# Designs tried in a protein design chat: VH-VL binders against Jasmonate-induced protein homolog. Part 34

Target 1, 185 residues: Jasmonate-induced protein homolog, of Atriplex canescens (Fourwing saltbush) (Calligonum canescens) (p42764)
Amino acid sequence: MASTQAMGMTEQQKKSVDEMVEKATNMGVNVQAQNSAVVSMINQTNVSMTFNENHNWSGSVVGTGYPKSIPTKQSRQFIHQGDAKDGSQGAVVYYGSNANGEPCGWLLAWCAPTNVTPTKPNRVYVDCGAQSKFDTISWDTIKAKLDVGPATTNFTDVDTETTIAAGVTSTGSFASVGAAFGLST
Short names: E, the ipSAE of ESMFold2; O, the ipSAE of ESMFold2 at other seeds; V2, 0.75 times the mean of E and O plus 0.25 times the DockQ between their complexes.

## First folded at step 19 (VH-VL; framework fv_iluzanebart)

Design e4 (from f1 with heavy chain H105Y; at its last look DockQ between E and O 0.64; V2 from the best seeds 0.71)
Fold by ESMFold2, look of step 19:
Structure e4 (fold): chain C 185 residues (1-185), chain A 120 residues (1-120), chain B 107 residues (1-107)
Amino acid sequence: as target 1 above (185 residues)
Amino acid sequence: EVQLVQSGAEVKKPGESLKISCKGSGYTFTNYWIGWVRQMPGKGLEWMGIIYPGDSDTRYSPSFQGQVTISADKSISTAYLQWSSLKASDTAMYFCARIGDKSTYAFDIWGQGTLVTVSS
Amino acid sequence: EIVMTQSPATLSVSPGERATLSCRASQSVSSNLAWFQQKPGQAPRLLIYAASTRATGIPARFSGSGSGTEFTLTISSLQPEDFAVYYCQQYNNYPYTFGQGTKVDIK
């Protein structure tokens, strides 16, 4: 579980998360999003990523849905419309490969309350690793972690050398979620 | 009564290994993050990292990643902080603390602390 | 990582007076801010979370305010038991950094 060395977010990943938040913000402004999470994801791996699954605790994706794929070094976006009571709360899992060609997964979860308050802030949760890690997902466990999670986070899986970083912020009447899916090497 | 009870004080020499413990009781141990906080003599508080005992999901402060191991044994409701080779600079008080539920979000329950002394 | 800076380092006040402690974040932490009290030989105790929400069992003389990068803890009428070190902590980003502390001493 522990690594031999610090695996923290790279400066490029920090920049990429900020750029994805900015892209999400611009999209949300352009479409006049309200009570929603606008999500922008960049694939910083060496292969195309494929959508595997989503989960909704509240709200649902709108428009053309979740991007089916995210090509290498490209970004894709979606809008998740919140419900009146609990806003937008959801998760996505994308599959790809690490540098050794091993199957891997990246999970992004977000909570964007209908009305952000000091006791109901925007939150994110991230995970990544071997694809088999995502064969059986306990969504209740992820929700419990998300409910007390930070607004900006990262995770590195030392076994697969995969990494993920994400951040969320409010922009007017919607939340902007940015995520970077990548490799630690 | 919700409690976190830590293992007793340790006096060690540089190069020795050490594993200190934090046992939770009075609540569902696997449903809450447990964090570790260092306080060096005469200094402030430092967040070291957290673990979710339900699935052993761990997140470290960058300055502590690779320096310590955070782990848990959910069958006995216990979290651990471990060093493979202690240094004199590891001399400090170490606290475990629970992150509360969605009505609190902060370290709401603290262990009593474990004093670790590493004599050079 | 987000640096939390507390001021003053030491605050000398008389019992019954108002004490005001400041905490500044190097970047916005929204309202993801907690305050803790620590007495010698004891574990920290949660006072305030979400910048301004009092934790259970904390006396009404403790109040918190602020958002973004600037936060204040106020003790409206200092009691003898309030002489301690106070820490702010942000929980917006890992690592959840603490300020260096403000020691509240009797004048």
Scores: ipSAE 0.776, ipTM 0.900, lowest interface PAE 1.2, mean pLDDT 92
Fold by ESMFold2 at other seeds, look of step 19:
Structure e4 (fold): chain C 185 residues (1-185), chain A 120 residues (1-120), chain B 107 residues (1-107)
Amino acid sequence: as target 1 above (185 residues)
Amino acid sequence: EVQLVQSGAEVKKPGESLKISCKGSGYTFTNYWIGWVRQMPGKGLEWMGIIYPGDSDTRYSPSFQGQVTISADKSISTAYLQWSSLKASDTAMYFCARIGDKSTYAFDIWGQGTLVTVSS
Amino acid sequence: EIVMTQSPATLSVSPGERATLSCRASQSVSSNLAWFQQKPGQAPRLLIYAASTRATGIPARFSGSGSGTEFTLTISSLQPEDFAVYYCQQYNNYPYTFGQGTKVDIK
């Protein structure tokens, strides 16, 4: 009985996202973050990842900015300070390679409203695949999908065998975003 | 008037292919996720997956990934659900539904359903 | 996947009386919870979203409450048209799973 079915978020992805959310929470508490999204990303691929670009719908990164690289099997963090009206809403794209050495990209987007309510929840959107998928990004399309998206999600690109999972929670005066960038092998 | 209109009932045999449709009207079709929901005879509702017709971004429930194909043709405001080889266990009512905008976040508009019967 | 469990499976209630339906999530879904009504031979109809917000056109006798893992739909005074099956659905995580349903029957 050799049937293989693609699953949604695997137990390992859930564990990795939970660990990244916890790491983001600890950072946010230690630096007394307020009205921010604290983002923690783990690189579960076989090569270092390089920062490509960001997008802001509201708020901006603070401190030393976005991690320029994420070494293989390591995590990196940043703080995205929100504004009073719309909180923290942004996206990042990191580039790396799949198991075959093909150039690939991972996109993480988040929405962390200033005041989380039942009708204004925390949200995430993820995508991954060939690097060329990210040559021209429609940020309006990403925003439209993010605005009705879930608090926890994943995506697998079957052509490149890349995968990404992410989650967001409210933690006191800030939101904790955890993401795992990986391969679907 | 915002509505989703589905194709008519189907009676098929095991092994045959099938593609059923869901046509949206009264709104900008490419700006909303469309989902598919299965209801087996006498059973509850099962979320199958969603598609964003604007860019064909498609997300499946693990239970249905590899079992069906969800697609859309934005030029005619139509989403599709299709099988390459039907099984008797595919006999069910299939609904399409739209995920609402920022104020709703839930399936706010439903198609009327398409009954698919697969029997020898 | 998040498992949504509804209780009771069947509720027998007289017209004019109050019905209380429960929905429990296997993990927190915050307030990302909807309730649907389905009558025989019809598509589901959205009643409540965001745990407690009535959808447009839904009568005030329908109310929702809860957050996290425990949710309730209350029908304050059953009308003849309210005898149907009711489903909860979480939309916090893909897949957006439904509960198995609660059938509200005339006593």
Scores: ipSAE 0.691, ipTM 0.876, lowest interface PAE 1.7, mean pLDDT 91
ESMFold2 (binder alone), look of step 19: mean pLDDT 94; pTM 0.956

Design e5 (from f1 with light chain S31Y; at its last look DockQ between E and O 0.60; V2 from the best seeds 0.75)
Fold by ESMFold2 at other seeds, look of step 19:
Structure e5 (fold): chain C 185 residues (1-185), chain A 120 residues (1-120), chain B 107 residues (1-107)
Amino acid sequence: as target 1 above (185 residues)
Amino acid sequence: EVQLVQSGAEVKKPGESLKISCKGSGYTFTNYWIGWVRQMPGKGLEWMGIIYPGDSDTRYSPSFQGQVTISADKSISTAYLQWSSLKASDTAMYFCARIGDKSTHAFDIWGQGTLVTVSS
Amino acid sequence: EIVMTQSPATLSVSPGERATLSCRASQSVSYNLAWFQQKPGQAPRLLIYAASTRATGIPARFSGSGSGTEFTLTISSLQPEDFAVYYCQQYNNYPYTFGQGTKVDIK
């Protein structure tokens, strides 16, 4: 029932997503990542964000797992290792607050196929809004939307004045995913 | 047969409201994004936005945010495009189109178009 | 947003000849590029998606190529029914944007 209107990526969002993709790329190169999604997320809100949940359609997180928190104005990273057939496909939800102190959530989903082809590209899906929006998530619905999604996207929830933008690109043997969790300007 | 059927042509005056429709049939309506595309007279195609009728998830082109409302009623397999106050510059042909499944990823099925004419 | 630029604006060719249409993106769209045909008074029809994959029912004379920022639609032997306006569209980034169109006139 809440706002479903989306607005295009601002110049600041584009810059932030590009920086997060670059951070993911640098991390992936440094650890010699293969068949994985390297994900970098920046918290552009005014409070620390906390990890709420994840979902896996293919693959799993490795190393130290999902960042438990993302301090305000800082970024955090994780690596999601893909399986041989379907690569890395997953989602994360982080909670925080909007400018009015209302509880909010940010959802990032990605698809990083084992082999990127013209008909099997990298994809992202994003959502944000009131925390209650994430009380009952239909992961099948998110997957259906992700499966036809773009490589770069954004969403703004007008009611809570929250925004999220994300992009994914192929970098040799892995995908670099960058996301910016933020507030409307 | 997979099909999108749009409501008929409209002739309106500036300031009036309007809601046009796009009804899907021959497929599971709630499982596909529906988009709206504007074509002004003698001009090209402009992507306006999309909706996922299954959960009403709606995404707009920045050029159209705040200008129109995209909605859907999944119980009757219908998507809508709506203006609260029409302008003469809204005179155009409006198409709905479906984004295909994961093997296609593009607008694979189009409605026939709805001509909206706004003049005093 | 990504600007799609098509050239030429109008292309006049005789039936049986080759037509080559160009589409340029202001930034990379990878292979996320579709081509549409719109005949006068009709809705657009999907011709090509994923830069080079022919949609179901599209004749073999239509072919697409390119990636990144430069794309081409080729009609290898123009038929009279190919008189139309052709649009490219990127679907790499929201908002999905169209080129301004190339009108193909059959002599």
Scores: ipSAE 0.823, ipTM 0.911, lowest interface PAE 1.0, mean pLDDT 93
Fold by ESMFold2, look of step 19:
Structure e5 (fold): chain C 185 residues (1-185), chain A 120 residues (1-120), chain B 107 residues (1-107)
Amino acid sequence: as target 1 above (185 residues)
Amino acid sequence: EVQLVQSGAEVKKPGESLKISCKGSGYTFTNYWIGWVRQMPGKGLEWMGIIYPGDSDTRYSPSFQGQVTISADKSISTAYLQWSSLKASDTAMYFCARIGDKSTHAFDIWGQGTLVTVSS
Amino acid sequence: EIVMTQSPATLSVSPGERATLSCRASQSVSYNLAWFQQKPGQAPRLLIYAASTRATGIPARFSGSGSGTEFTLTISSLQPEDFAVYYCQQYNNYPYTFGQGTKVDIK
């Protein structure tokens, strides 16, 4: 397999996730965020993306809420305030289109415990694909996958040629979540 | 007792197809990720990918994306690893393993392994 | 992907002695590190997760430490059943990756 091309996170995805984590960190520092997830998302698709829904396992969005849209090649942020016991745990779904104009969705979920420990780390889960994939979401299933997930991940849906990457890092009193919503071509 | 039981050893020729299995018992099969790990003769362990049998969500290591198919049949609590055309370099031991719950986070239960030999 | 490098490749130790195994990650994996033991002809067995937490049923002579990029597995008093290959594995980033292993041989 020395000649097999790897289909992991692209250089663009790695850079974009790092930039979004840094943007979330800067926002969290500026507002002195505590016990929260600060989430920054960049739309690397060719169309504006629109907010579809959210889910909360712990905590809730504060301030101006979830960005209603994310224009192409731009980023948007929100702050999700955590509960004292379980911190910030939530998910968002944005809709857009793939390169062929087909309706698609991108799902980002995060877990930011009140106190990050070796056995309670920050986690992310991502998914993307045809918009119909998100018509009936089992949030219990997403939570089960998130609860054992990594701190940095990506997914590419080969049928729609959509991709998503995300990472989460602790910054003192809050977690910085960065995500890149994109196309694999 | 939580167990993963794999199908038996295989001796195949290059170009043949193969599907090996991993059957879970003693737990709710659809609620845990199942991963596949390759060990080539005399070599270390390589993570190939994972599947969540409850919804067939499948994630591959880039080194194995497009090289194998990971699947599951939740009605019989079984995960699969499949090749459409075997190569001699596919000769290896293949393990399935379960990722534990939120208490553990790691591969806590392993199958016994399936030896695949691809020769001549 | 994150490269996990183990050292030494082989460690010869007398029964009753201490063994110290090292694992280095090419970038930070926080505490998201597991250790596995593999005896000849057997599947791997989980020893340690979260860098330092013993899995159920693992004897206290096995201990893990470290965070970020540097990790250590210590076996405080080697028993005959401990001669095996030991692997570290990060689960901070997809794809998950293993080190190449450290073989612990009887001296």
Scores: ipSAE 0.877, ipTM 0.931, lowest interface PAE 0.7, mean pLDDT 93
ESMFold2 (binder alone), look of step 19: mean pLDDT 94; pTM 0.954
ESMFold2, look of step 20: ipSAE 0.804; ipTM 0.906
ESMFold2 (binder alone), look of step 20: mean pLDDT 94; pTM 0.954
ESMFold2 at other seeds, look of step 20: ipSAE 0.801; ipTM 0.904

Design e6 (from f1 with light chain T53Y; at its last fold request DockQ between E and O 0.69; V2 from the best seeds 0.79)
Fold by ESMFold2 at other seeds, look of step 20:
Structure e6 (fold): chain C 185 residues (1-185), chain A 120 residues (1-120), chain B 107 residues (1-107)
Amino acid sequence: as target 1 above (185 residues)
Amino acid sequence: EVQLVQSGAEVKKPGESLKISCKGSGYTFTNYWIGWVRQMPGKGLEWMGIIYPGDSDTRYSPSFQGQVTISADKSISTAYLQWSSLKASDTAMYFCARIGDKSTHAFDIWGQGTLVTVSS
Amino acid sequence: EIVMTQSPATLSVSPGERATLSCRASQSVSSNLAWFQQKPGQAPRLLIYAASYRATGIPARFSGSGSGTEFTLTISSLQPEDFAVYYCQQYNNYPYTFGQGTKVDIK
C-alpha cells in the first residue's frame, strides 16, 4: 500500500533544482544583476499554479513582479532586489492541486545576504501541503527557520503527496535560487 | 544554563514500541530546531532529522523516514523520538541536539544521550 | 546526499605535538561545515563552525580552515584531554551528514 519512495531529494529533484539554478544564473548574468536574488521556479505538478502572496524581510521584487501563474511543466522567474544592509530576503506562496485535485500550497523562502560570509551564507526554506496550511502564516517563524537553514533543501508532505526542493548559490554579484514545485507521486 | 536532558537508558525486545524524550531548559524551546542523531555501537554519528517545536515542522533524513517519528510537546519543552516496532538493529546511542542561532548554524548544545538496547 | 570523508581514520600523536585532520565533501558545502569532539561515553561537543570559527569556550589551539570540498582541523599542541574522536559535519544540504570520524590516540 504505502509508497517506497524516500523523503530526501531524488535524483530527478536535484536535476530540476540544478536546471532552475542555471536558468536563474543565466538571467542574472544577462541583466547584470547586483545585490539580488534571481529566482527560477518550475511547476512539476499536473495543474497551473497561481500566485497567492509574498513576504519581504529585506528588499523587494523588481521588473514585472511575481509571476501570476506558472503553467504545468513550465518555469517562471523573477528578480528580488536586495537592500544595502541585509540583501534580498523574501518568500512566495503558490497554490495548485495535488493528484487527487485537493487544493495545495508551496512556499519558497530565500536569504541572499548583501555580502556572503561563512557566518552569513545563502539560505533557503521550503514547505508544502494542504492549502489550509497557508491560511495563517507566521512570517517570524518562517524567518527563524530560514535564518539557520541550508543552501539546498527539500520537503515532502505525506498527507497531500506534495513535494518541493530548492537550492541557492552565489554567482558573484547576485544569488541564484532554483526551486521545483511538485508531487511525490 | 542552556541544557538538553534526555530520558534514561532503555532495554527492549524486538517488536516493542518506544518513545524517548529530550527536555530543553534555559532558553526559548520553541525558537530553535532540535535534531536527533544516532550512533550505533562502535560507529560514527548519523543525522536522523529535526523538528521546530514552535510549529512542529519536521524534516527527516531519507534513511530514517518511515523508521521513526520525531515529535515535540512545546507546553513542556520536550522533543521525542519514537519507534512503533523496534528491531535489534535499532540498538544504539541516540542524542538530541539544538541548532544554534543564525551566526552558528550548527549543533551547539547536546543532550547526554539515551542508550537503547534491543535484544531478543 | 553529501558524503563526508575523513582522513586518517586513526592518528597516533604524542602530547605536545601538532595534529592535522582532514575532511572532504563529495560536493561543495561552501563554508557550512562544523567540527565536533567526542570523548568516550560523552556527547559530541561543538569545536568549530562555519569552517574556521571557534565555538564559545574552545581553546585557541583548535583551528579550522578550508572551504568548498576540502577542510582541515588543526590542534597546534595536543593536550591530554584532546585524545578523542573528531567528526566533521556539513550543514549545506539536507540531509546533514557527518564524516566517519578520526580517532586521535596517544602515541
Scores: ipSAE 0.868, ipTM 0.929, lowest interface PAE 0.8, mean pLDDT 93
Fold by ESMFold2, look of step 20:
Structure e6 (fold): chain C 185 residues (1-185), chain A 120 residues (1-120), chain B 107 residues (1-107)
Amino acid sequence: as target 1 above (185 residues)
Amino acid sequence: EVQLVQSGAEVKKPGESLKISCKGSGYTFTNYWIGWVRQMPGKGLEWMGIIYPGDSDTRYSPSFQGQVTISADKSISTAYLQWSSLKASDTAMYFCARIGDKSTHAFDIWGQGTLVTVSS
Amino acid sequence: EIVMTQSPATLSVSPGERATLSCRASQSVSSNLAWFQQKPGQAPRLLIYAASYRATGIPARFSGSGSGTEFTLTISSLQPEDFAVYYCQQYNNYPYTFGQGTKVDIK
């Protein structure tokens, strides 16, 4: 109908990121997380998403590991335990498809230093697009971008109409990372 | 010496296209984000977007998405800002700037600016 | 988008006196805040990063403080070369945003 003005997709993603940060915070408090990134991801696409790979610059996943799938419209979480010196720094890639059934990927990277300071803040980096974009990832390039990245960001791939948003917040002894994997359509 | 050198002033008419440049030297061009900042006459600074020349990863401010194209040619250490159809309201000074190392994460090196004038 | 609001718009100060400039963010930017100086006809110059750290070559009379939503730039003893416009900028959230500027004029 012509009388309804739709909100932009990135605004909806910001709300979802805040909800995922809150979910990560609640989990971290409940398990008394220390020197870690607690990560919560929501799949806002139309199909289930499948874990493809991870990368660690510092630290490693603990507990039950990385969720192997994220059903449509559901969220999943993991805890990434940091090293003593460099904290938790890692990335995950999930695969799914866009509205046209084309294979796509979503990449989330985070940096959660052991000691957050003004010159060593929490950071995120995101990317999405055709699945082939993730066939050969330069992790050195992603790290260089992550190292100067913001605490909250988003990206939309116009060609595949995929989108991703993420944010990170300190919650005392751990970092809360929230991410929304979605479609811009 | 680390520096960014921009192309010279431009005088254009509405509807014309334009591509201005920002050449980096004295550092590894592909390892740092380059951003563009607009300053309208008598006004403050506006962040337009950034590009990582190493892989052409480009991020825009929503205010400028679809209004300009940011690009780079890493073989000649040059970033670009481009309009397909200029408007009189595009009259401004345009700066390029580098985002510094991981501890600073701030625009630490600036180009001298390119004045773009769009009038009939 | 995070709105950065600077006050005052213009600050009139005599050489040798102290200037204090304020910058407020519409939501927390942690310590991801920079200050820039811009003189007429010139590009901005980085003064302060990470809220309180002086950039290379910046005189000790410039200092920054604050975290979260409230930030201050202090010039402890104004020199003739310090009369300029000063901008704060957050780099916590894309898109990065600048304040509207504070002009420091000779009283």
Scores: ipSAE 0.862, ipTM 0.922, lowest interface PAE 0.8, mean pLDDT 92
ESMFold2, look of step 19: ipSAE 0.832; ipTM 0.917
ESMFold2 (binder alone), look of step 19: mean pLDDT 94; pTM 0.956
ESMFold2 at other seeds, look of step 19: ipSAE 0.806; ipTM 0.912
ESMFold2 (binder alone), look of step 20: mean pLDDT 94; pTM 0.957
ESMFold2, look of step 21: ipSAE 0.840; ipTM 0.920
ESMFold2 (binder alone), look of step 21: mean pLDDT 94; pTM 0.955
ESMFold2 at other seeds, look of step 21: ipSAE 0.801; ipTM 0.898
ESMFold2, look of step 22: ipSAE 0.798; ipTM 0.908
ESMFold2 (binder alone), look of step 22: mean pLDDT 94; pTM 0.955
ESMFold2 at other seeds, look of step 22: ipSAE 0.839; ipTM 0.917
ESMFold2, fold request of step 23: ipSAE 0.757, 0.783, 0.813; ipTM 0.898, 0.896, 0.910
ESMFold2 (binder alone), fold request of step 23: mean pLDDT 94, 94, 94; pTM 0.959, 0.959, 0.955
ESMFold2 at other seeds, fold request of step 23: ipSAE 0.841, 0.831, 0.807; ipTM 0.916, 0.915, 0.907

## First folded at step 20 (VH-VL; framework fv_iluzanebart)

Design c1 (from e6 with light chain S30R; at its last look DockQ between E and O 0.59; V2 from the best seeds 0.78)
Fold by ESMFold2, look of step 22:
Structure c1 (fold): chain C 185 residues (1-185), chain A 120 residues (1-120), chain B 107 residues (1-107)
Amino acid sequence: as target 1 above (185 residues)
Amino acid sequence: EVQLVQSGAEVKKPGESLKISCKGSGYTFTNYWIGWVRQMPGKGLEWMGIIYPGDSDTRYSPSFQGQVTISADKSISTAYLQWSSLKASDTAMYFCARIGDKSTHAFDIWGQGTLVTVSS
Amino acid sequence: EIVMTQSPATLSVSPGERATLSCRASQSVRSNLAWFQQKPGQAPRLLIYAASYRATGIPARFSGSGSGTEFTLTISSLQPEDFAVYYCQQYNNYPYTFGQGTKVDIK
């Protein structure tokens, strides 16, 4: 049969996410980050991506803020400083286009608790698809999904042929978040 | 009491369609992921995918993507697993399960299972 | 995909004895690990989550330990009702995956 199999995180996606986690880790060490999420994102699409929106459940971005654009095949970073009680919990949405020039969006959410424990681990949530999917976002719904989410995940939207993968890890003083925004074709 | 109650056993022929159900009660159905797990005769457990009934966000294991459809009707607190064309290899027990709250994370409540038998 | 490997495949043990079940992940799953019990003809039930936390209503004789890639379920004094198959399951990475199971036979 000529079935299409949706893949879990492919070896190439895993490599890209690992590289972004490493880049986030190196940045966090260099600036001596504390109680924060250091986020590194790579644009693996064919066009520049533009910042659309952020959301904070706890903490806020510091320094120069969210990258306004992510050029094709390049990476950009930001640091999200956590609150003392609940750490760093936030989301970003970037817009771009798929291979057919159709407007699309990529959403990355993370949870980096002040103190990581077996019952309060680092988590990520991802989504992508047509840009219109992000016209009306229920942040409460995304938080509920993030709160039980994994540390490493991916999603492919078959209609737009967009994909996103992300992972998060911690070395005690900060969390490193890596994400790859891409196309499934 | 939190419960998941599944539809009854099915005996089908190859090529037939089927939709089995999983009804949640005793909790806010739209606030928890529901997953489906296959157990082939004499074999272990296989994660098939999950759905968030609140917004129908659906995630599939690569092994099951395109082979089944997971859906939900939040107005009657029910999740579904369906096949458009059954194969003999679909003969198995199918469980639905809820992912618990933020402190638990794991499948904390299970349905009783639905036995699907497909024979030619 | 993370492969979960359980050992032994079958464990025969007398009531009152200690049973030790192992689960190994092909890469780190941190503490994002659950254990389930499945009795013949029944649905699985959650025993342990977050590697070492007992689910509600689970007897104290069940305990879990480990982190990273190696995990253990211990039944400190096996009871006749503990005859079952036990599965570990990681929830660190999508797709979630189960081990192949350990069957515990009780005399």
Scores: ipSAE 0.862, ipTM 0.926, lowest interface PAE 0.8, mean pLDDT 93
Fold by ESMFold2 at other seeds, look of step 22:
Structure c1 (fold): chain C 185 residues (1-185), chain A 120 residues (1-120), chain B 107 residues (1-107)
Amino acid sequence: as target 1 above (185 residues)
Amino acid sequence: EVQLVQSGAEVKKPGESLKISCKGSGYTFTNYWIGWVRQMPGKGLEWMGIIYPGDSDTRYSPSFQGQVTISADKSISTAYLQWSSLKASDTAMYFCARIGDKSTHAFDIWGQGTLVTVSS
Amino acid sequence: EIVMTQSPATLSVSPGERATLSCRASQSVRSNLAWFQQKPGQAPRLLIYAASYRATGIPARFSGSGSGTEFTLTISSLQPEDFAVYYCQQYNNYPYTFGQGTKVDIK
């Protein structure tokens, strides 16, 4: 499928991602997170989003787990505890609807190495679009793309007019991941 | 030997379509992003966009969104850059390049370039 | 998008001299920075990745340093084959962006 869109975050997306990174940072500091990804996601769509699926390459979610829903215009957080060798590397998929009421999905993946170095930086990968895009996910393919991904990225699906942006940064002993799940119009 | 081999130079008129190619060999083509880079005469390098041939995931620089189409045919290990209607300002050298492995994450292998000349 | 600014635009040096090229990012790119060399009529080649790591086959006279917003490529004893244009590129944020280049000319 040729549902692609320009890369590059708008000022509004950058602000939303920065706010979510800040929320993740505050949570991670408060709980004294270590060797983990603290993830904050905001739903900027017009309907509640529901948790569909997660994947772990290393580490696992702790505490109360993945938020089962993210109400419209609200944010939710989770902590993904890393393994000693490879840190926290995982993904989540949330479902919702676009402006036309069509079923859509948003995928966020992150890599938060145990020790960030110039050759092992924090990374993110994002995708969104029709819900059917996420019926059969090749996690090996997502991992390969994540492994060479940037620290800050976005994607817009032209067909569904959905968009997603994410960023990751180190905060002491953990990584703060912020993501904005939204609509392009 | 890891290589990217591009199609030959093109001389076109404004309004014509064009599709240039970049064939990868010596590695698993579907496991690496391929990017396109423009260099206008006497100018620097401009990142146009990338494609992951394994699933055709395609990402464009905002400057090139809607101006070109990036695609791939994984069955013949080939990526493409195409225009539906060329402009004289599309006259440039076009490179394809592979993004390296997870520790490098930079354009580590480059094609030889394809010169596109558009003039009336 | 992140703007990469290189200086100087042109650097005139004699063979055997030290060349120092600068690259500045409009916001932090951490260590997600590469340097490329391009000779006339050729494709660019990767010199440095991750700000300071030499790519395979690159001579030790090439070194990179810096992090955040300010980066340097140093050629410690410039050889005749090193007269070229040098580009930095950030890969911290999509879209990945290049600097405008620094031309290293023979003095």
Scores: ipSAE 0.833, ipTM 0.917, lowest interface PAE 1.0, mean pLDDT 93
ESMFold2, look of step 20: ipSAE 0.858; ipTM 0.926
ESMFold2 (binder alone), look of step 20: mean pLDDT 94; pTM 0.956
ESMFold2 at other seeds, look of step 20: ipSAE 0.832; ipTM 0.916
ESMFold2 (binder alone), look of step 22: mean pLDDT 94; pTM 0.957

